# VH-VL binders against p14714r889to1111: the designs that were tried, part 42

Target 1, 223 residues: p14714r889to1111
Amino acid sequence: YLRHEVKDPEKAISFLQDLLHSSGLSEDQKRLLRTSVLCREQLAKVISDSDIEGIEEGYVELDCSEFGLQESLEAVVKQVMELSIERKVQISCDYPQEVSSMRLYGDNLRLQQILSETLLSSIRFTPALRGLCVSFKVIARIEAIGKRMKRVELEFRIIHPAPGLPEDLVREMFQPLRKGTSREGLGLHITQKLVKLMERGTLRYLRESEMSAFVILTEFPLI
Short names: E, the ipSAE of ESMFold2; O, the ipSAE of OpenDDE; V2, 0.75 times the mean of E and O plus 0.25 times the DockQ between their complexes.

## First folded at step 20 (VH-VL; framework fv_ontamalimab)

Design z3 (at its last look DockQ between E and O 0.75; V2 from the best seeds 0.68)
Fold by ESMFold2, look of step 20:
Structure z3 (fold): chain C 223 residues (1-223), chain A 118 residues (1-118), chain B 112 residues (1-112)
Amino acid sequence: as target 1 above (223 residues)
Amino acid sequence: QVQLVQSGAEVKKPGASVKVSCKASGYTFTSYGIHWVRQAPGQGLEWMGWISPYSGNTNYAQKVQGRVTMTADTSTSTAYMDLRSLRSDDTAVYYCARSEYYRGMDVWGQGTTVTVSS
Amino acid sequence: DIVMTQTPLSLSVTPGQPASISCKSSQSLLHSEGNTYLYWYLQKPGQPPQLLIYEVSNRFSGVPDRFSGSGSGTDFTLKISRVEAEDVGIYYCMQGTEWPYTFGQGTKVEIK
């Protein structure tokens, strides 16, 4: 209902952002970039919230099609680049061309949504210090099922400096939604539910003394 | 290096209040939860509640709901448990413990003995 | 509240022999996201509890390999392959699947 009507500001922010790239960046333009990132994140939460009822109940239908993994990964990095610049957190991508060149059958939009949210959260909870980075890795394991069919298990690792997400936020990601769930928690919860809808999807958030990481497993038919 | 140090033993009369402190060191205080668990003499462990130093969110056991307040002071990395309207059956050792989402309560304080005696 | 029931309530074990402790919950500890939040704690005499096992079967850092956890659903087991003198104390299972967190009654392990 009301959440559906908010999409117009998202499109307007995207338009303004594109226009800003055609001119040099002033202090006003930097403010607009920061605002567009915030607005996009807020709208993503609203869009995710409008899907919550179906996602929580496990009703959501995946919209599957053929897609290239390289294009998806590039889109994810672009979607988070503004926050990366604003917070001065570098994103280090490490995935082999033989992995990124794969063509898959699945829900590209939901995959991008999952990866973008976990990357944004990792950037958000990385201190704004030069030299700190978020590492984005993709590992593939191919399974041949007879001559005609191949499947690939993809492991996405999004690694960031310790300590990472606060314990309550990790709890909000995995536990049932409650009154007063934070904006960050809601987005992560929806992401966790979307991963569960993916073929053999699993999500864990690892916390270690030096680093923390999202580890996402998904499986796709390989075209 | 990671440790939780609690305040000293308390002797209280029925109807009074007690406030136990739990000072954290060696880790980022706001990244972990804090639980309070008590143990009456000769008895097992009883969970009392949890607080997030990050958000201030709490969850209390029904048995102490309305009598307990858990707080966290991020500037001093100290958690507090305030138990009011004390009864004789509140006599126990009170532990604080930090929590990580998967590992649970992985580091515990030394315990604080609270004796409620008339 | 989820009730956690341990058996036996006490064990007297010859040094070097195995020990096994059962923990049963009043409802499944499998959370909808696929994790099972079952923990084992040891409280040695005069000490606070210490974590041994989390998520049914994962040993906490520094816990010897002679401790192992297993189980699913409502039935869980802690095994000590060779009991040593330092293993004396009270063992508790705990669930963290839903609020409030609840403990079993404890199992006292002694060397005979």
Scores: ipSAE 0.733, ipTM 0.884, lowest interface PAE 1.0, mean pLDDT 85
Fold by OpenDDE, look of step 20:
Structure z3 (fold): chain C 223 residues (1-223), chain A 118 residues (1-118), chain B 112 residues (1-112)
Amino acid sequence: as target 1 above (223 residues)
Amino acid sequence: QVQLVQSGAEVKKPGASVKVSCKASGYTFTSYGIHWVRQAPGQGLEWMGWISPYSGNTNYAQKVQGRVTMTADTSTSTAYMDLRSLRSDDTAVYYCARSEYYRGMDVWGQGTTVTVSS
Amino acid sequence: DIVMTQTPLSLSVTPGQPASISCKSSQSLLHSEGNTYLYWYLQKPGQPPQLLIYEVSNRFSGVPDRFSGSGSGTDFTLKISRVEAEDVGIYYCMQGTEWPYTFGQGTKVEIK
């Protein structure tokens, strides 16, 4: 029912985005529009996920296409801005210069989903104290496999102040789903499963005395 | 400076109940789980159960299921283990322990001796 | 329930000599996510247990280098390269892969 109900509005948004694209936008407006398109597409993809069990079991196929890493990261950050403001938690982004020109081949929408969920969770469980910041760091390692083929290993570190996630949420993230799994836990669990679907994808959660961090590793062909 | 301090020794009769407390300090109480482990005299360690102070979620060992209730008071950073219908074989030292995420029980209380005798 | 079996149940070691304790599980401790949640604890006389090793081979903070853990699947080993007097106590392996958590019987280590 929900899938059907959201389909028409989603199509309308898409249509309007197309119209805006053709309306002579400034460069800044084009950038915002691109971000909105990515968000819409991500929404549509998530809604289309009919079987959470399929994701859990790893039967979901990735839809790979060419995408810009910078645009992806911008979409991720925009998705968490409302919560950031509400929680009074600042987000500090640390990207290498190469990110601005990096074109990758992979499932960008799933990447956005993974990064947005982990970032949201980090913000959600950061104390609402003035001056606290969640750090979103990207590390890129380019590997030349041949004269014409390059791959990039990406490490995403989402560092947030202690205490970090509650133990039970972390447990839910890495354990099989149960009837009593929390909403937050479900999201994290799905995120972990999605990461595993990605090439050389790994998700770790590190807890230290003062800081905690999501560490996501994945590899993409570099175009 | 992380520590768990448990309540004092208890002597109970069969059929009675005992409530052991475990006060946490030096860390964020809701971020870590609390396990309860007991050790009968001269015996090994026996896992009793787990509680998340954040959600209140629990998991109990089958041997004590129905007789045990674990609770956590976030306002006082104190975990409680209530064991009912005590038997002589419940005589043991009871430990609370903090659980770091999948890194085991890294901080233990000093233990509480519970003696069940007629 | 996963049954944890330790061998030997008692060990007498000359100071400076190595010691080895085996822990076997009735089923694989490899979690579906790829981690193996096997832990080693030491309970010194009159004290609560203390964590030595987590996830098979990681030494807990403050644990001396002479302690090492290894293994996979259902077979695990704790090794002490050079046993010291302070190492006397009962060693327990524990699985945390699934509920309920279960301990081995314990291995009593004494100094000759």
Scores: ipSAE 0.590, ipTM 0.823, lowest interface PAE 0.9, mean pLDDT 93
ESMFold2 (binder alone), look of step 20: mean pLDDT 94; pTM 0.957

Design z4 (at its last look DockQ between E and O 0.76; V2 from the best seeds 0.00; counts 0 for: pae E 2.1 > 2)
Fold by ESMFold2, look of step 20:
Structure z4 (fold): chain C 223 residues (1-223), chain A 118 residues (1-118), chain B 112 residues (1-112)
Amino acid sequence: as target 1 above (223 residues)
Amino acid sequence: QVQLVQSGAEVKKPGASVKVSCKASGYTFTSYGIHWVRQAPGQGLEWMGWISPYSGNTNYAQKVQGRVTMTADTSTSTAYMDLRSLRSDDTAVYYCARSDYYRGMDVWGQGTTVTVSS
Amino acid sequence: DIVMTQTPLSLSVTPGQPASISCKSSQSLLHSEGNTYLYWYLQKPGQPPQLLIYEVSNRFSGVPDRFSGSGSGTDFTLKISRVEAEDVGIYYCMQSTHWPYTFGQGTKVEIK
């Protein structure tokens, strides 16, 4: 019944880390706590499986809070950097300071999850050739509804060299999950579902003669 | 230049099998799907199925399920459609076409005439 | 299977006059992601089909702007603003929102 007592894996992880750092513990006690850390990984997997099921059926609630867009974008780039280096694919970021300095109200972790998965997929399917890169662009459009409310439509463009993703993976991203869906396809499908949970969220994958791109639209209250 | 070139015409007896090839060139074979579409004399287009050269996954029309096998050989960039237990109503021109998710079947082969006669 | 019904099945047009072809589907072609996967193909005499319109209204590369597509849900239309001799052939609508892909019966367009 452990999953019922732990609703926030981030808090559970933080709690376990704090326990280890406050240690005046014996080796046996540290081993018990490491077993708890392994259980945390198992709990995260169970919660993640529950999130996948809920995301597919549309029963997931977004965990909204205030966040800085710059920190989110930096976290996303860091999350994909290992693959970028391994595959010798450079990432070019193109967004103005006034966009990145925005503070928004929304689910920061889900936004990062969406952007990281699409960036990782773009890097994965970019040949390791000299001069090739993945472009990460952010375009903002501010909407004022009366003088007391501001909202921002954010357009994220993740552009990589043609031909891009195989059609099968694009199909797995948008069509209902089936037996035999690839791991890459599952990740993209969950991402598409998460985008749909966001306000005015849309995801498209464009294929052109010279480049392919993810185009992600979301809307947030601007703080 | 993106191109799909199909094998030549076939004449078969009822009960036999036919295997039509579709050789792709000018593009990354594994990045696009391959569909098979047939057209009986004087009739419209009938979708038969799809294969992903990337994964080998397939989806077949119910009318031909159990009688058709679609394969793709990535080393030769060639897709194949094997239709078994042929009947006279399988007489048709068989087309292969590559697909993109949004644009659909954007490049077609020249067609392969299969005649089933007793 | 989604049934695609075209009207008319045959059309004789004076050169330079407009033509309109209707395509109706037995179920909505609006995908849950928000796109509508409705296509138009032209098969000229003795040739394979060629793509004209994808996603209801987008002209494929090299298709003249006298061709336009419109519609939503279950009702779709292909229009040719000025029919030319090179436009003769059989026009098919096709859907890919649902497996299996299905074509309409075809509309033969010929010059009077």
Scores: ipSAE 0.590, ipTM 0.821, lowest interface PAE 2.1, mean pLDDT 84
Fold by OpenDDE, look of step 20:
Structure z4 (fold): chain C 223 residues (1-223), chain A 118 residues (1-118), chain B 112 residues (1-112)
Amino acid sequence: as target 1 above (223 residues)
Amino acid sequence: QVQLVQSGAEVKKPGASVKVSCKASGYTFTSYGIHWVRQAPGQGLEWMGWISPYSGNTNYAQKVQGRVTMTADTSTSTAYMDLRSLRSDDTAVYYCARSDYYRGMDVWGQGTTVTVSS
Amino acid sequence: DIVMTQTPLSLSVTPGQPASISCKSSQSLLHSEGNTYLYWYLQKPGQPPQLLIYEVSNRFSGVPDRFSGSGSGTDFTLKISRVEAEDVGIYYCMQSTHWPYTFGQGTKVEIK
């Protein structure tokens, strides 16, 4: 029912975005429009997921295409801005310079989903009212496989102040789903499963005395 | 500085109930779980159950399921273990322990002796 | 339930000599994410248990380096390179990979 109900509005948004694209926008406006398109596409993809069981079992196929890493990261950050403001938690982004020109081949929408969920969770469980910051760090390691082929190993490190996630959510993230799994836990669990679908994808959660962190590793062909 | 302080010793009759408290301090109560482990005289450690103070979710050992209720009061950072229909074989030292997903039970209470006798 | 079997159940060691305790699980303790949730605890006389080793081989804070843990899958070992008087007590292995959590029988370590 919900899938059908959101279909028409989604199409309308898409149509309007197309119209805006053709309306002579400034560079800044084009950037915002692109970000909105990426968000819409991500929304559509999530809604189209027929069953969580498929993701749980690893039967979901990735839809790979060329994408810009910077645009992806911008879409991720924009998705968490409302919560950031609400929780009074600042986001500190740390990207290498090459990210701005990095074109990758992979499932960008799933990447956005993964990064958005982990970033949201980090913000959600950062103590409020202390002016604390969540650090969103990207590390890129480019390797040449041949004369004409390059790959990039990406490490996404989302660092948030202690105490970090409740143990229960960490448990739900890594353990099989059960009846009564929390909404937050389900999201994190799916995120963990999605990461595993990605090339050399790994997700770790670190808890230390002063900070906690999501560490996501994955690899993409570099275009 | 992290510490769990349990309530004092209890002496109960068979069929009665006992409620043991575990007050946590020195850390964010909702960020960690609480486990209950008991040890009968001269015996090994027996896991009883787990509670998340954050969600209230619990998991009990089958052996005590139906007779045990674990609760957590976030306002006082105190966990409780209520054991009903006490039997003589429930005589044991009961421990609460803080739980981290990776480090397991890293901080333990001092234990509470519960004696069930006619 | 996962059955944890420790050997030996009792060990008498001369001070300064090494000690080794085995813990075997009835099923693999390797979790799907790649971690193995095997723990070692020491219960000194009249005290609550205290964490020694977490996740097979990591020493908990304050634990002397003479303690070491190793193993994988279903076979795990706790080693004490040089046993000291303060090491007297009962050692327990515990798994948390599967519900319910389960402990080994315990190994009593005494000084000769």
Scores: ipSAE 0.882, ipTM 0.942, lowest interface PAE 0.5, mean pLDDT 94
ESMFold2 (binder alone), look of step 20: mean pLDDT 94; pTM 0.950

Design z5 (at its last look DockQ between E and O 0.82; V2 from the best seeds 0.78)
Fold by ESMFold2, look of step 20:
Structure z5 (fold): chain C 223 residues (1-223), chain A 118 residues (1-118), chain B 112 residues (1-112)
Amino acid sequence: as target 1 above (223 residues)
Amino acid sequence: QVQLVQSGAEVKKPGASVKVSCKASGYTFTSYGIHWVRQAPGQGLEWMGWISPYSGNTNYAQKVQGRVTMTADTSTSTAYMDLRSLRSDDTAVYYCARSDYWRGMDVWGQGTTVTVSS
Amino acid sequence: DIVMTQTPLSLSVTPGQPASISCKSSQSLLHSEGNTYLYWYLQKPGQPPQLLIYEVSNRFSGVPDRFSGSGSGTDFTLKISRVEAEDVGIYYCMQGTEWPYTFGQGTKVEIK
C-alpha cells in the first residue's frame, strides 16, 4: 500500500538526477528540479535516521562492495553542484589519475555521504566573494603487507577559505546529540560517526589563518 | 590584531542589574564562541557561560541561571552579559573570551570590575 | 560538575629551577570522540588570563618551549623547565570536556 510506495526514495533521486543532466529542460525547469532533488536528498537522510541509534552506538553494518574511486568522487562533486552554482563557489579537484583510478572494497554509499556532507558544509561557509573556491584533495599511501596483500590509506582534504565553520557547528559535530541540534550540526555529527565506523577512520576540522579544512583518514583494501 | 575591549567599571547596589559589553575586532565575530568568566577579589576563575554569536545558543552556569542573559549583536560585533538581581557576592572582575572548539579560550578582554555594595 | 583540584596551591621557586603543577579531575576528561579537553592558563599580576596549553600538551602560539603539559584520564601536569621572572602569576587548569567548564583553584608561582 502507501508504505510500499515510498520504499525506494534513493532510486527516485537517482532517476531525477539523470533526468536533470540529460534532458532538454529550460534553465528555470532545471533549477526547480535541482532544488527538488536536493530536498529529496535531505528527506533520504531523514528516512535513513532509523540508523541513528545504530550509528550512535557503532553497530551499523557497512555494506561493502567493489567500487571505483573516480566514479565515487565524480558523484560527490555532482551532488554538491547546485549549491556551488548558487553561492558562486568553484570546486577545485586535486587528485592524480593514479589515485582516482583505484578500485577499492568498502561502503561506497557511506563514503559518498561523508564526502558530500563535508563538501556541502565547506561551500556553505565559504564567503560569496568573486574567485573563492573549495579545494578537494586526495592523497594515497599504499600499505603492502607482503606482495599479495594491498591496502591503501586515503586522506581526503576539503579545504576552504578562512574562517570556515562557526565554533558552535564544530561543537555539534563532535559532541553528543542534544535537543535543539541544528540541521547542519546533525548532518555533520552523523558524518563524524560514520567516519569512525570506517576502517581506521578519523576526522578533524582544522582552522588556520588563511584556510580551514576537513581532514578525513580511512583505509581500504585495494583491488 | 584580534582584540576584545570591554566596557568600563560599574558600581551597583544590591537588586540592580549590570550589562557588560565586549567589542570584538580583527576577526570574524560569528566564527568564534564567547565565554564569560568572573573572578571575585582574591579568588579563582569561575566560568559563567557561553554564547554562539552564529546561532544565539547559550549555556549558563547553574549558579547564575535565571539571572543572566548573554547576547551578541553581529552588526556591531559586540557581546553582552546582562546580570540581574545583583548580590554582594557578584562583586568581581568579569572577563569575556573568544573560543574555538580545539584551542579553547585563546583571546581575553581586559576585564570589567563590577562592585555591588549597599 | 567536574571538580578540578590543583596541587600545590603555592610555589616559591628560585630563578632557573624547574616547577611542576598537578591538576586532578573528579572524572575522566577523555571525550568519547577520543580527545582530552584539558587546558592551562596563566594569569600574570594585573592581567587577564592567557592560554598556555590546550588539549593536554599542545603549546599555544608564542608560548615558550620551557612550558610543557602531560597526563591523561584524570591526572595532568604542567612543567616549567626553568622558571623565569616573567612566569610569576597564578596558573589554572581548566576542563572543556563537558558543560559547565570548570577551573582548578589556581597555583600561585612566586620567585624566591
Scores: ipSAE 0.664, ipTM 0.855, lowest interface PAE 1.3, mean pLDDT 84
Fold by OpenDDE, look of step 20:
Structure z5 (fold): chain C 223 residues (1-223), chain A 118 residues (1-118), chain B 112 residues (1-112)
Amino acid sequence: as target 1 above (223 residues)
Amino acid sequence: QVQLVQSGAEVKKPGASVKVSCKASGYTFTSYGIHWVRQAPGQGLEWMGWISPYSGNTNYAQKVQGRVTMTADTSTSTAYMDLRSLRSDDTAVYYCARSDYWRGMDVWGQGTTVTVSS
Amino acid sequence: DIVMTQTPLSLSVTPGQPASISCKSSQSLLHSEGNTYLYWYLQKPGQPPQLLIYEVSNRFSGVPDRFSGSGSGTDFTLKISRVEAEDVGIYYCMQGTEWPYTFGQGTKVEIK
């Protein structure tokens, strides 16, 4: 029922975005529009997921296409801005200069989903103290496989102040789903499963005395 | 420093209930779990259950299920273990322990002796 | 329930000599996510248990390097390279891979 009800509004948003694209937009407006399109597409994809079981079992196929990493990261950051403001937690982005020109081949929407969920969780469980910041760091390692083929290993490090996630949520993230799994736990669990579907994808959560961190590793063909 | 301080020794009659407290300090109470482990005289360690102070979620050992209730008071950073319908074989030292998902039970309370006798 | 079996149940060691304790599980402790949640605890006389090793081979903070853990699947070992007087107590292995958590019987280590 919900899928059907959301479909028409989503199509309308898409149509309007197309109209805006054809209008005389400034460069800044074009950038905002691109970000909104990516967010819409991500929304549509999540809604289209038939069942959580498929993702959990690893039967979901990735939809790969060419995408810009910077645009993807911008979409991720925009998704968490409301919560950031509400929680008074600043986000510090640290991207290498190469990110601005990096074109990758992969499932960008799933990447956005993964990064958004981990970033949101980090913000949510950061103490509401003035001056606290969540660090969103991207590390890129380009590997030449041949004369014409390049791949990039990406490390996404989302660092947030201690104490980090409650043990219960961490447990839900890494253990099989149960009937009583929390909403937050379910999101984290799905995120972990999605990462595993990605090429050489790994997700770790580190808890230290002063800080905690999500560490996501994955690899993409570099276009 | 991280510390768990438990309530004092208890002497109970069969059929009675006992409530042991475990006060946590030195860390964010809701970020870690609390396990309860008991040890009968001269015996090994027996896992009783787990509670998340964050969610209130619990998991109990089947052996004590129905007779045990674990609770957590976030306002006082105190975990409680209530054991009902006490039997002589419930005589043991009861430990609370802080848990991290990866590290397991990394900090333990000093233990609470519960004696059940007629 | 996963049954944890320790061998030997008692061990008398000369100071400075090595010691080895085995822990076997009735089923694999390898979690679906790739982690193995096997723990070693030491309970010194009159004290609560204390964590020695977590996830098979990681020494907990403050644990001397003479302690080492190894193993995989269903077979695990705790080794003490040079036993000291302060190492006297009962050692327990514990699995945390699934509910309920379960302990081994314990191994009593004494000094000759």
Scores: ipSAE 0.868, ipTM 0.929, lowest interface PAE 0.5, mean pLDDT 94
ESMFold2 (binder alone), look of step 20: mean pLDDT 94; pTM 0.957

